# VHH binders against Uncharacterized protein YOR385W, part 8

Target 1, 290 residues: Uncharacterized protein YOR385W, of Saccharomyces cerevisiae (q08909)
Amino acid sequence: MRGFSGQPLSDDDNYRIEKTQRNTIPERLHFSRERNMPIASIFGTRGYFVFSSEQSYDKFKQTNFNISTLDADGVGVPLFHIVQSYNVIGKITRSSPDFYIYKYVLQGVQDPPLYSDCKVICQDKVFRLCKILYCEIYAHQGFFETKYDFFYPSKTQPVKKYQIIKQSNMRDLYSTLDGMRFRWHVKFYSDHFRLMFLDEDRLNYSNSNQKERQKPDQGKSKAPDFVIGHYTRTFSDILPRSTSKCSNLIIGEHSKPDSLGITTVPDLTQEFACQGALIHYLLHIERERK

## First folded at step 1 (VHH)

Design p13 (framework vhh_8pnl_2)
Fold by ESMFold2-Fast, scan of step 1:
Structure p13 (fold): chain B 290 residues (1-290), chain A 120 residues (1-120)
Amino acid sequence: as target 1 above (290 residues)
Amino acid sequence: QGQLVESGGGLVQPGGSLRLSCADAGFTFSSYDMAWYRQAPGKERELVARITSGGSTNYADFVKGRFTISRDNAKSTLYLQMNSLKPEDTAMYYCAAYTVEYRGTTYDYWGQGTRVTVSA
């Protein structure tokens, strides 16, 4: 979680938080495992797909949606699909979404709908794979910052709202989820984002300062930022096949389930996956302009 | 799976008007592009009018100037105002909610339809 899979562990980098500071980190973020979630493109389909695991991605690339029997845990299907609208991002004159995130959900054929707007993608005698509109993202471009509003409009799930804030001259993204503050930190000329928990007790600011860029002194906390995930791009070439892996999202986990399908992804991990999908799309748009 | 419910159809004389409504019964209405289609007896369904999530409209040539599509996101309702009705407008009218993926992949939700008959 505090590093890439296959990277050597460093005691000073991964255990530099003293016991006192470690005890102030929320229990929800005390991870012992990590989940690797590939982000891939499908030839001829707009947008990008987030998979619940490497195992699920490997199965999907062999069969696509041509599946005769759906796995009970949802192995072998995507978790999310993010698509940019045809509108220009950050426009002032419209109130329509800039990005749509669709979620794939598995439900029993005999059960009542979990979500009111499920579109059936495929089904067997036991399960239906449905696609729903999960999240709408609205971008507001200002002189000093860009705000990304995440709206979760599902009527069968609790409606959620939050913002991601990006300063105009930097690539770092800031958010607050469930009272916890987070930063996606990236170095200049790098496409490696580190997802960090910001301990409010270490920093000289409160949740009321969420809309502001962090003051320089706030970054000089005695305890380092606690890393709970990563976004990294892959350097593999496009192969002559229907799917191509573009990047990898790595998020902390408390336990490892026996199966890593779409039904096994914790709620907080799903929220970070939506953020990672946006980061991937923004990097794609940035590279098109270069 | 269509949880859309159409209403407002009926029998009218040529030159008359009708307002069709399509209510969302739990769908995430404001996020989707919406359309009205119609199907006359023995014909395939044809597009009548579209309205995007952003409010842009598009009409089939055979209804331009006579029909107006609109939406009320606060009420989760799609409307079709039909004026100067002709016998050729007689059909079952369906509303649909959809998104489009690259190369024409669509995810459609349909209602059960409402019947419009234009005759003396």
Scores: ipSAE 0.000, ipTM 0.095, lowest interface PAE 22.4, mean pLDDT 72

Design p14 (framework vhh_8pnl_2)
Fold by ESMFold2-Fast, scan of step 1:
Structure p14 (fold): chain B 290 residues (1-290), chain A 119 residues (1-119)
Amino acid sequence: as target 1 above (290 residues)
Amino acid sequence: QGQLVESGGGLVQPGGSLRLSCADAGFTFRSYAMAWYRQAPGKERELVARITSGGSTNYADFVKGRFTISRDNAKSTLYLQMNSLKPEDTAMYYCAAEFEYSGYDFDYWGQGTRVTVSA
């Protein structure tokens, strides 16, 4: 331990994952527990890594990627690796991705290959850990908004899956995933993002004028947004470690085993982890410039 | 600076019809919920009709059954079909666009188009 001085933000009402019986909330978002997913840097490696659990991150730190045996559930290896493209500098027209997200996948050595482009990271007698290009992110800066296009390679060409949209005058990020609308909400003075499901009923508006914004009716209505996760930033040590935890994602989950590896992460949670990784990288770039 | 541009207002007799249009002037129309508001002389601005990016509609009780809101995302245009117009419908009609994910009041307003219903 290097004397890490930072702590995660407290578990208070703002960090609780809401449970609701509202008929407008999809069953897929009726969570009974949460998953903590650390985001960390590794010395000598560009970018950031997302881990499937705190226990997986702790095991990874102990092995320092020098793994002689692989856990059946993938505990102790990263889930995702996000890296910024080096080819962005000096290009006015972007034909290349701005960010790459690689995914770690666990495969039996006797099973047929699932991915032709897999980079073998390590292998034991039973399992092979592969790293594949999972997602390409293209950033498009517009007059009113910046769009982040998430493309998932399919066969010989990428397929556009969805966008994250950020208004030029706001820090919040918005997405539509599987017909559901989501918002990463942050206050101007904070790096704490709340991941919310956006219920259609929240969009009921009163009379307004062009000079002042109408605030939500807090006396009559329940909170319109349904909180399903959080992104929180941690403080760094004075002395850097070989691996340094930078932030944490907390995402709602159905009743599944705790503290398991990369094979245990639900598909929707994986997509939120990719979004959280982008948020982390954007915050890093923003702070490096300031 | 993007701006919404309304058209289609005019003078019409009671029982007549008008179709209002609102064109996108430089933002991503498909990402916005769109609404028509009106302001009659000496009254506050009020919601007439609203349509989400996905096409779900909401109408004020005083226009239900007479007005139809629709959108054409390919043309970046919002419409309000007004039938069976009454003198009480006389107002300045405003197009409004809300970044659908804001959860607050509308982000962009047009300059308005005048509708007068009189003999």
Scores: ipSAE 0.000, ipTM 0.155, lowest interface PAE 18.3, mean pLDDT 73

Design p15 (framework vhh_8pnl_2)
Fold by ESMFold2-Fast, scan of step 1:
Structure p15 (fold): chain B 290 residues (1-290), chain A 117 residues (1-117)
Amino acid sequence: as target 1 above (290 residues)
Amino acid sequence: QGQLVESGGGLVQPGGSLRLSCADAGFTFSSHAMAWYRQAPGKERELVARIYSGGTTNYADFVKGRFTISRDNAKSTLYLQMNSLKPEDTAMYYCAADLGWSPYEYWGQGTRVTVSA
């Protein structure tokens, strides 16, 4: 199989931090629970949808992608929608975003709109579901690296932005969020990415965000990387239904593991979900060009 | 794709009127926002009018006061009443079910409107 991996994650809680190592990790990454977030396609609709939980995805499937009944926690609707941009001739332009990420937001029907660009998707007697442009991704392909700029055109100033960096000869992606450094690590010919926190005290990290002085052995490293999430691809039948689960994101959480709707997703988890959505789309583009 | 079928286009003189219809062949019409888009030769597709499931309407500035969008949920049909037509309104008109998930959702085959003397 040449190390090609599309198998599901093990039942082991691989991203939990060992007690000894917890003393060196920022508290905001001390996760005790997991959130499983399916990524799915919908027949006849461009792009991919990220769901806040397996339970939310299952409820959405039961409605045959018709979002007409709204739960108070937002169970049964997508969290994010990622779509690749095109110009009028079907080509991506350098002056426009390469990807758009839209976010679904739940509001009371009697409340004033929180966002002026809110597109109302559906409404019941109590709630309305709005879709907003949440993130624009710009890809800059260089000889030695590709940079993905995540631009959040917020309603408040200053505009939030950060960058994902990928070396041209590697598949790993590196990012910095709120002063913390992260790596999505994958083996060649594998579609299983592990999201890791990078220990800034490591000598190899001080010299380079991607380069190692020596390739560490599992359990023999001075300061092993901590896994806080996973991206895995699901192998599907060649005849998918109207809604097809394509991959799964598993991200660590601080509390309450129960399947929850779109209103319950922590901000940091939302950022990792946007990164995972990009990873999924990049893998799709890679496979389509083969 | 037979999901949405536009009709009612034709040739009309400036100042004339046309009514476009969009029939849904099985879509869950009453729960979705519906829209009319148009594409003139050499231009990009542009939103003309949108109507939400609750009946709220939104119009492009270039058609406000001249065009009226409406829906008949019992017949699963969307309408665009076009009055005071101008040569600039000449375009292919497209019906779309707008779930808000992406541009170009459930685009129909289009119906041609030509406004000329």
Scores: ipSAE 0.011, ipTM 0.221, lowest interface PAE 9.4, mean pLDDT 73

Design p16 (framework vhh_8pnl_2)
Fold by ESMFold2-Fast, scan of step 1:
Structure p16 (fold): chain B 290 residues (1-290), chain A 119 residues (1-119)
Amino acid sequence: as target 1 above (290 residues)
Amino acid sequence: QGQLVESGGGLVQPGGSLRLSCADAGFTFDDYAMAWYRQAPGKERELVARITSGGRTNYADFVKGRFTISRDNAKSTLYLQMNSLKPEDTAMYYCAAGYRPWSTYYDYWGQGTRVTVSA
């Protein structure tokens, strides 16, 4: 495994953040903790699953969906399931998505259904675990770039849409969420992606200055990179039971809940998890072609 | 002035052990979070382990149970005890110091010490 799931940072560690850095980086990204989110395959099931935590993944390995009681915070079930579309005609006409992302949600059994397309996975006396279509991804291959359109078809909320852009000659991916610009940066032969925040000062200089850091004349300058997360693959010869951990997403977080189930994942972290799931699937497709 | 200097690297056979040290000039060691990174030939630099000013530790999954990070504030020195070494651990090992122990942004980096695990 390449990543880490150590203890979260304490609040007192945040007192050491320089005032200048706090003013240039949005407060929404001032993280004190990290959330480790495993990506795994399940034998006999297409696609990949993203878990809300190592704790949730470990519990799921033991129970699968055969759960007698559902945890109130959703520990022990997946957060997302990403599947590549096999509809060839829809892809030719561009009417079908290239990828589907399903989300697992908890609902009270006595509550009205929040989603009309909910598939009930399991239920106890208090909670119902539902699987909903959360996001559709459309890939548009161009001459200089590939665009991945993320479309959220919720009927009860405004439709949300954004793009991930990949240049044809590069492996890096770029996105904009809530007016903030981000980059998943990777070296040519590495499978370690760093999720970086980009502002006006960082967008133009982060790449061009990395090689120049080796120059003695400029070695005294502070690094301009601000990393808020990672995607790393796991390399293991461990024989899988029914699930196999493939990679990890490590995303910054403001606080650590007492429980790390699917209900405890911040909205922004959920979006980065969807992006990371796509990155994982794209890497898988690259390997099968080569 | 003020830099991190790594030492303790070398050639070791699979299953062997090494202890890396990182010496600080002593200007603000106690206030900084510290980390060990490594970079194998042709690969990107990756986090191995980190330790906060308060002594909290985090480890990459690929070294859990085998490596131990520790610090001695009186000596202004960071350590990495490496046990059960594997060929995959072959890399340049770097120490880093900064105010944000959870990020890859650090104010200071060492020049690195080489670890080779080979028969």
Scores: ipSAE 0.000, ipTM 0.093, lowest interface PAE 21.6, mean pLDDT 73

Design s01 (framework vhh_sonelokimab_d1)
Fold by ESMFold2-Fast, scan of step 1:
Structure s01 (fold): chain B 290 residues (1-290), chain A 123 residues (1-123)
Amino acid sequence: as target 1 above (290 residues)
Amino acid sequence: DVQLVESGGGLVQPGGSLRLSCAASGRTFSSYAVGWFRQAPGKEREFIGAISWSGGSTYYAVSEKGRFTISRDNSKNTLYLQMNSLRPEDTAVYYCAADRSYYSGSWDEYDYWGQGTLVTVSS
């Protein structure tokens, strides 16, 4: 049975790689597990928090938001905090971000600072928890499409950036990361997004014009779209609580880590979590503006 | 903490169908990945399949794919195993198990287990 326990054996909604697809799907997307990452609101705090695991979220709730006791792997600490700027999406000049994503970073107190611009949240005798500005999102709304520019000022130079493109009448989002093309796909007024890897025969949004992007992606693929994750919304409790879980991100993983804290999250998973946090916030804005 | 209770086991004829249920008493059942395992007489515990916390992903053992279907109803805190085209070799004690965030074909990776329900496939 252990010969099966590293690789999902799937139906239509899973991230199974068929043998014929292994040559077309990058090795770093050959997942055998999934990571569930809750998105939650905190009463009296703007925005939303992304947690590295359900276990981390539960520990955070149990400490009544007191993060002064630090776990070596960062269990019980949020991974990301996304907050919308005062400027409403669609009223934007290119001079300020529409969304900020902050990242929580754990480092040893005796080690030199990894980041010069960190805000110290708490510190024990061994670890210091810092909060850094990780990503700035700029939205450019047009009649036919909206573009979201992801800018990473705190990452190792040169500054990394990429773009997500969304058609104005749809919620599907297209992006390219490290030469790999992705789509967050949602069906008929659902709040369930599937994160898909797109084969080379699909329309390349980064190298296409606006008119090409307005058509449904009907490119004939040599391989089926490969699902690598999900965004699902949960129903909020009627009564406000100090912390409320709003949605979950489910992202494929190569193996089960020994710990589910913030130090155990792969870099690519962190990028998808930032995209998922934006999706959550866009759904929030849609509900408020109706 | 989660408590799991299986039900629906019994005697069934070869070629028949049976639906097992697993009721969870815990709060936040919707946060758990859950799976089904079985142990046949004189054999090791065998993985059948698992379903993610949301129901968006399922994972089956190759030998069971197409005959068994896993589903869940988070509003009822219940996991189901639909078994079709049953064979005498499907005779076993069936267990449900829960794990947070991850689902696996390895039984030793699950934290919470039910007591089991006996399924006998015999004429």
Scores: ipSAE 0.000, ipTM 0.149, lowest interface PAE 15.0, mean pLDDT 73

Design s02 (framework vhh_sonelokimab_d1)
Fold by ESMFold2-Fast, scan of step 1:
Structure s02 (fold): chain B 290 residues (1-290), chain A 123 residues (1-123)
Amino acid sequence: as target 1 above (290 residues)
Amino acid sequence: DVQLVESGGGLVQPGGSLRLSCAASGFTFSSYAVGWFRQAPGKEREFIGAISGSGGSTYYAVSEKGRFTISRDNSKNTLYLQMNSLRPEDTAVYYCAAEGYWTDLSSYEYDYWGQGTLVTVSS
């Protein structure tokens, strides 16, 4: 019987998130739970919304921002809103982003605005829900790759920035966050992406033919895929609703908070949610072209 | 310490030819796709062409096919761009770049870029 950790995910284990205590895997990726984060569209609003949990999404469907009392943990409001910029379509300049990601932030009514560009969405006697520009995504054709630069226009220094790389003849996406290397892997014509951590000490895939992977490497070096998340499309045959769930993002968690609102999302999970939002948007663009 | 050094730029007449070189050091050159980009004043960097490391594949921007040829010599850690039938609109700073398959977040610039070499097509 094979161990759970370090083993390639079988088709029968499509939604499994790997659990490990191995010292070769960073502590931040030692999960005991998982977080489900729906991605949905709202009628009359461009783009897509990422929710911090199924619980938060379910509450939002009933209120649609018409909330008399804001939850202290931010349950019932979106976490992120991703919008494609149409002003730069057909342009070769990178002076404007290709995508904007807005973040919803909860703050006390008595407190001064956290950000100069904060837009107040709603408020009650205790809390104010604000929307801020969180991330700008610049897409450009590289060598044999398409690159997506994630730029965070914070006044804090150093400015937070990273890149997602997609090879021209593959659908897989690669990124590095906090010195950790990640791959969003998808098979054939599937829309199911598996988010994997890559062990650099065993990395040997820079120019390998994927069909030859069954043969052992000369140095016994092979990067084991460690699955920490999933992106999966959802089929819904319900058009009458003002809010429609389009896909699910599942990310590993160390512990389950008492509440799964927007204030409870770990930093690394927030970055994967931004990546998942981009993946969803890119799949939507592909479908419209076909 | 990664370094890319371009050479071969200069002033050339319309219809002329020029060969650019890029000397690479500080990384395993043959393991990286490398390519040429250019940037004219006030414009975004434009892709010209790329060549894979061990795969030997070559790819060109549609607008440059037939006029420009990219090649590499892994024994000399050098990338080349042969430019023929040059036009005034080819005036730009030309950059060589090496792109890692795995990007490190601790690095600000994810591509290794040279300082550029100016090509001026005039008269």
Scores: ipSAE 0.000, ipTM 0.190, lowest interface PAE 14.2, mean pLDDT 73

Design s03 (framework vhh_sonelokimab_d1)
Fold by ESMFold2-Fast, scan of step 1:
Structure s03 (fold): chain B 290 residues (1-290), chain A 123 residues (1-123)
Amino acid sequence: as target 1 above (290 residues)
Amino acid sequence: DVQLVESGGGLVQPGGSLRLSCAASGRTFSSYAVGWFRQAPGKEREFIGAISGSGGSTYYAVSEKGRFTISRDNSKNTLYLQMNSLRPEDTAVYYCAADLTPYYGESSEYDYWGQGTLVTVSS
């Protein structure tokens, strides 16, 4: 087996390794900056749009899709569009998606199509803006929990899948993504969700020291959740407009990109943006039923 | 359609280092997540690590993460695996593989595979 050298490590080396590993947050989550990603509605269009930056949203609300020249980095177009399905028969059988997430993709007009289902939204002499079906979300309502399955569909290729789990008695949502466990945590009357990395090693260490729920030891605390993002609602855009900002996603970033367009969004940020889009839609449904 | 060609394999002594390359051709390389796998004779194929299409995310599934580093250069359509402190147990055929999406999951299943490059760690 890998890692077994046959040579014993010194006590000091073993202590150093254990201490480092216990305090190690995955390198992928070592963020120095934050990306602000607005979620907005568009008049006459169902669902919600996620933007790659405040700058991109500000440019979009002035032009919409009536764009004469597309930015090379995709500034001024949405990143994602989430739409709730109303197929009653498919929902009853649990065979059709509950939500669709579409992704906007820039391609050169001379490049071969990246996706066969690319729908051209607009085009200039250099670029075309395509809209593709990116993710299908299936909700499985159980007695004690609801599971949201995220599928990345393709007709010819393996799809990947992960789950968000919500307990019926809580508003928090849990997910595992790329071997890392995450929690979207919210307090009672707040619509502010904190996206937290759950350090299983620190959590297990804390639990082993406290067999029962007790007041925290003054010199000790439970294993801390590492906050890597936020979902917050905005209340200022109440009146109908051509575009109305509804909420913000704030996700950690390693470095400032040269551009804040759709082409510069890290893959992990895109996954969290899809989760945040679902959270926004669930809050909307909750409010409409009240 | 994506074609992958591994290179850089060979004989290396225990404790040595080796850098593997995987050259991609076909459709745009940055549109696909890619990963490294290995298979020793008579053993199951083992996942080593993966990197997203943009290069912004990496994941290592082996207990030896820290000795191996995955990286990519999308301008050269090339994937790399830097291997340090090699042991006889690292002897295997190393494969690069491409997912048809820019995002990898926890699943080790990939759509396109290279032919493999043999790494032998012995004296």
Scores: ipSAE 0.000, ipTM 0.121, lowest interface PAE 14.8, mean pLDDT 73

Design s04 (framework vhh_sonelokimab_d1)
Fold by ESMFold2-Fast, scan of step 1:
Structure s04 (fold): chain B 290 residues (1-290), chain A 123 residues (1-123)
Amino acid sequence: as target 1 above (290 residues)
Amino acid sequence: DVQLVESGGGLVQPGGSLRLSCAASGFTFDDYAVGWFRQAPGKEREFIGAISSSGGSTYYAVSEKGRFTISRDNSKNTLYLQMNSLRPEDTAVYYCAARSPYGLWTTGEYDYWGQGTLVTVSS
């Protein structure tokens, strides 16, 4: 008699079943923890700040940049600062960025400079907190889509670049990082974006020169299958403060480090945080125009 | 009423296997990512693994990869956990959980929880 005997599957059979049941998901995206990264405004300062953790944000609220002793892991300082450019001529000629993202980095005062252009924000006897230009974003608005080019002016490469694509009649954003396809998915009535890894079945790829591969599949999926992060609006700071929390980024992580300061953020998480910062700014601009 | 009901727990010898089931009712099961968690005495609740709403994607905690297999049957509104090569350290109450589509389905907060089923691995 041939049939399922009720016996437990072997480890080899379980491995084959696992590979058969799933789309190809890179191990790099197999997360067991999450990181909460607040986005906040500072009164009198243009733009928005992304923090490496809730704990770092809570400490920063007490001190701002008036810090006598810098934490070795960078707890209590922002990770990124995103600012919109107002250079109209540069936007017309496409010669200047639409957004700047600055990154905060810790350097030992005795160590060689990590970056040639480093604005010192504060320092103690051991560490110097520097602000560097990390990413420049160029927006190219077309009739059917908007493209956001992310440029990294680091000297480690003559150019590092990728783009986010948004269709004109949709709010979703599509990107490719290290050969992996991602989508920030949102409903029109909501400010809640879900960051998803995309399999090939979620891409409409009928014409490469018309960007149809980046167009959302109209298959009416009710829920995304593989979510690795979120962007959500929040109002946790109800009372007037010099620093106000506006939204949260939640990104998957492999492990929880002992400290959640700016030195503990994985490279891929930093890229998603830059995308989330842009999303936050675009929502702000959208609301200001209503 | 939303319900998740686990079954299949019990006593098993080290090196043995168990298959747990979780029957879902009162919500559109096909729209939810679902997963398995466990909690050993005196320890925090631990994520084991999850499966996407369609069943097309699975994710496992690194410590459980290769020994545990998660599957679902949307026609029966049922989630399964196949557990092989069980160790005494796998002794725990096992919970199934369903998460709204607005959460990290590979971890994060789950909206609906079963009452749990006890798995004891001992000689």
Scores: ipSAE 0.012, ipTM 0.316, lowest interface PAE 9.1, mean pLDDT 76

Design s05 (framework vhh_sonelokimab_d1)
Fold by ESMFold2-Fast, scan of step 1:
Structure s05 (fold): chain B 290 residues (1-290), chain A 123 residues (1-123)
Amino acid sequence: as target 1 above (290 residues)
Amino acid sequence: DVQLVESGGGLVQPGGSLRLSCAASGRTFSDYAVGWFRQAPGKEREFIGAISRSGGSTYYAVSEKGRFTISRDNSKNTLYLQMNSLRPEDTAVYYCAAGDYFYESGLDAYDYWGQGTLVTVSS
């Protein structure tokens, strides 16, 4: 995969691009760049880590949290950590999540912790790196579909919740974020998922709130396919090392920041990264069961 | 199972304009998103822009400085690239490519490729 090249779009270029679009694509999905976010495992640690950039991943391979100086933008530390839950009693009562997603955050050493349960991982004279519980995922297996509920607990903001829905006989995943409908589309023989924005013309065919199966279109689709990201596996064999890259997420960006650390990741990109982390974990579980 | 044929290339002077065409044969290419790429001598193949199946959405590489415009006419089964204010550094073989997905700058995103048309910008 290659990223976008060249200078930022000029005002004239942005104006002309917007004028040539007849199907309304939300402005927040008008991307000029892409962000590569590696997904990796750490030997002796359950789960998987999502990094904010290749640069951040490369630095982390050398330090593994044994850091004397933290980068101001958070380069060299992970962004997210996804872990599968093994609480059997909670699963029987449906009171425990199936997956936890933790987020790494930087804050000044002079500032109080963001949450009372914020775990300090490491610190220098200026910054501390904290790990917080960011998202809980609950899986509900149904006859026609499996639903994944994403819960974002926060005491300072409203509790956020949305679902990812997978039809029982298909591999594609569907979600709605902020009134926008998305599909992670994968071909039968592949582990390459393409993240697509879905126009209203396709809502009747792809409605995740109905028990309808995805209908074959045979090239009669009227809605444009607008791909805004990818999930790809990087290795067929995992090379055992202290830190091993397993897959990669590529998500569209509005602008390229001066730094690619954990403080530079837009909110929408963070949500897609959480979805991608789940996809990676589900593929791992699928391959283990075969 | 679609074949793409580029046309409209040739020798043009600096500051000139040129419109390239890409015609599909065999199947209706309105089933595909299509894009333009170019490859200058000794360089990697570079993404220029892409257009959705309906023609309602376009995406451009940020380095083109608004000099290139992509469009399509599904009734004629044809894709166009309008190139304005051409410079010697625009000299390259220009390729059209078809795939299932609109927002893809990567070569591996496109399943069908034309053989290319040479554009030479020289005085």
Scores: ipSAE 0.000, ipTM 0.169, lowest interface PAE 14.2, mean pLDDT 73

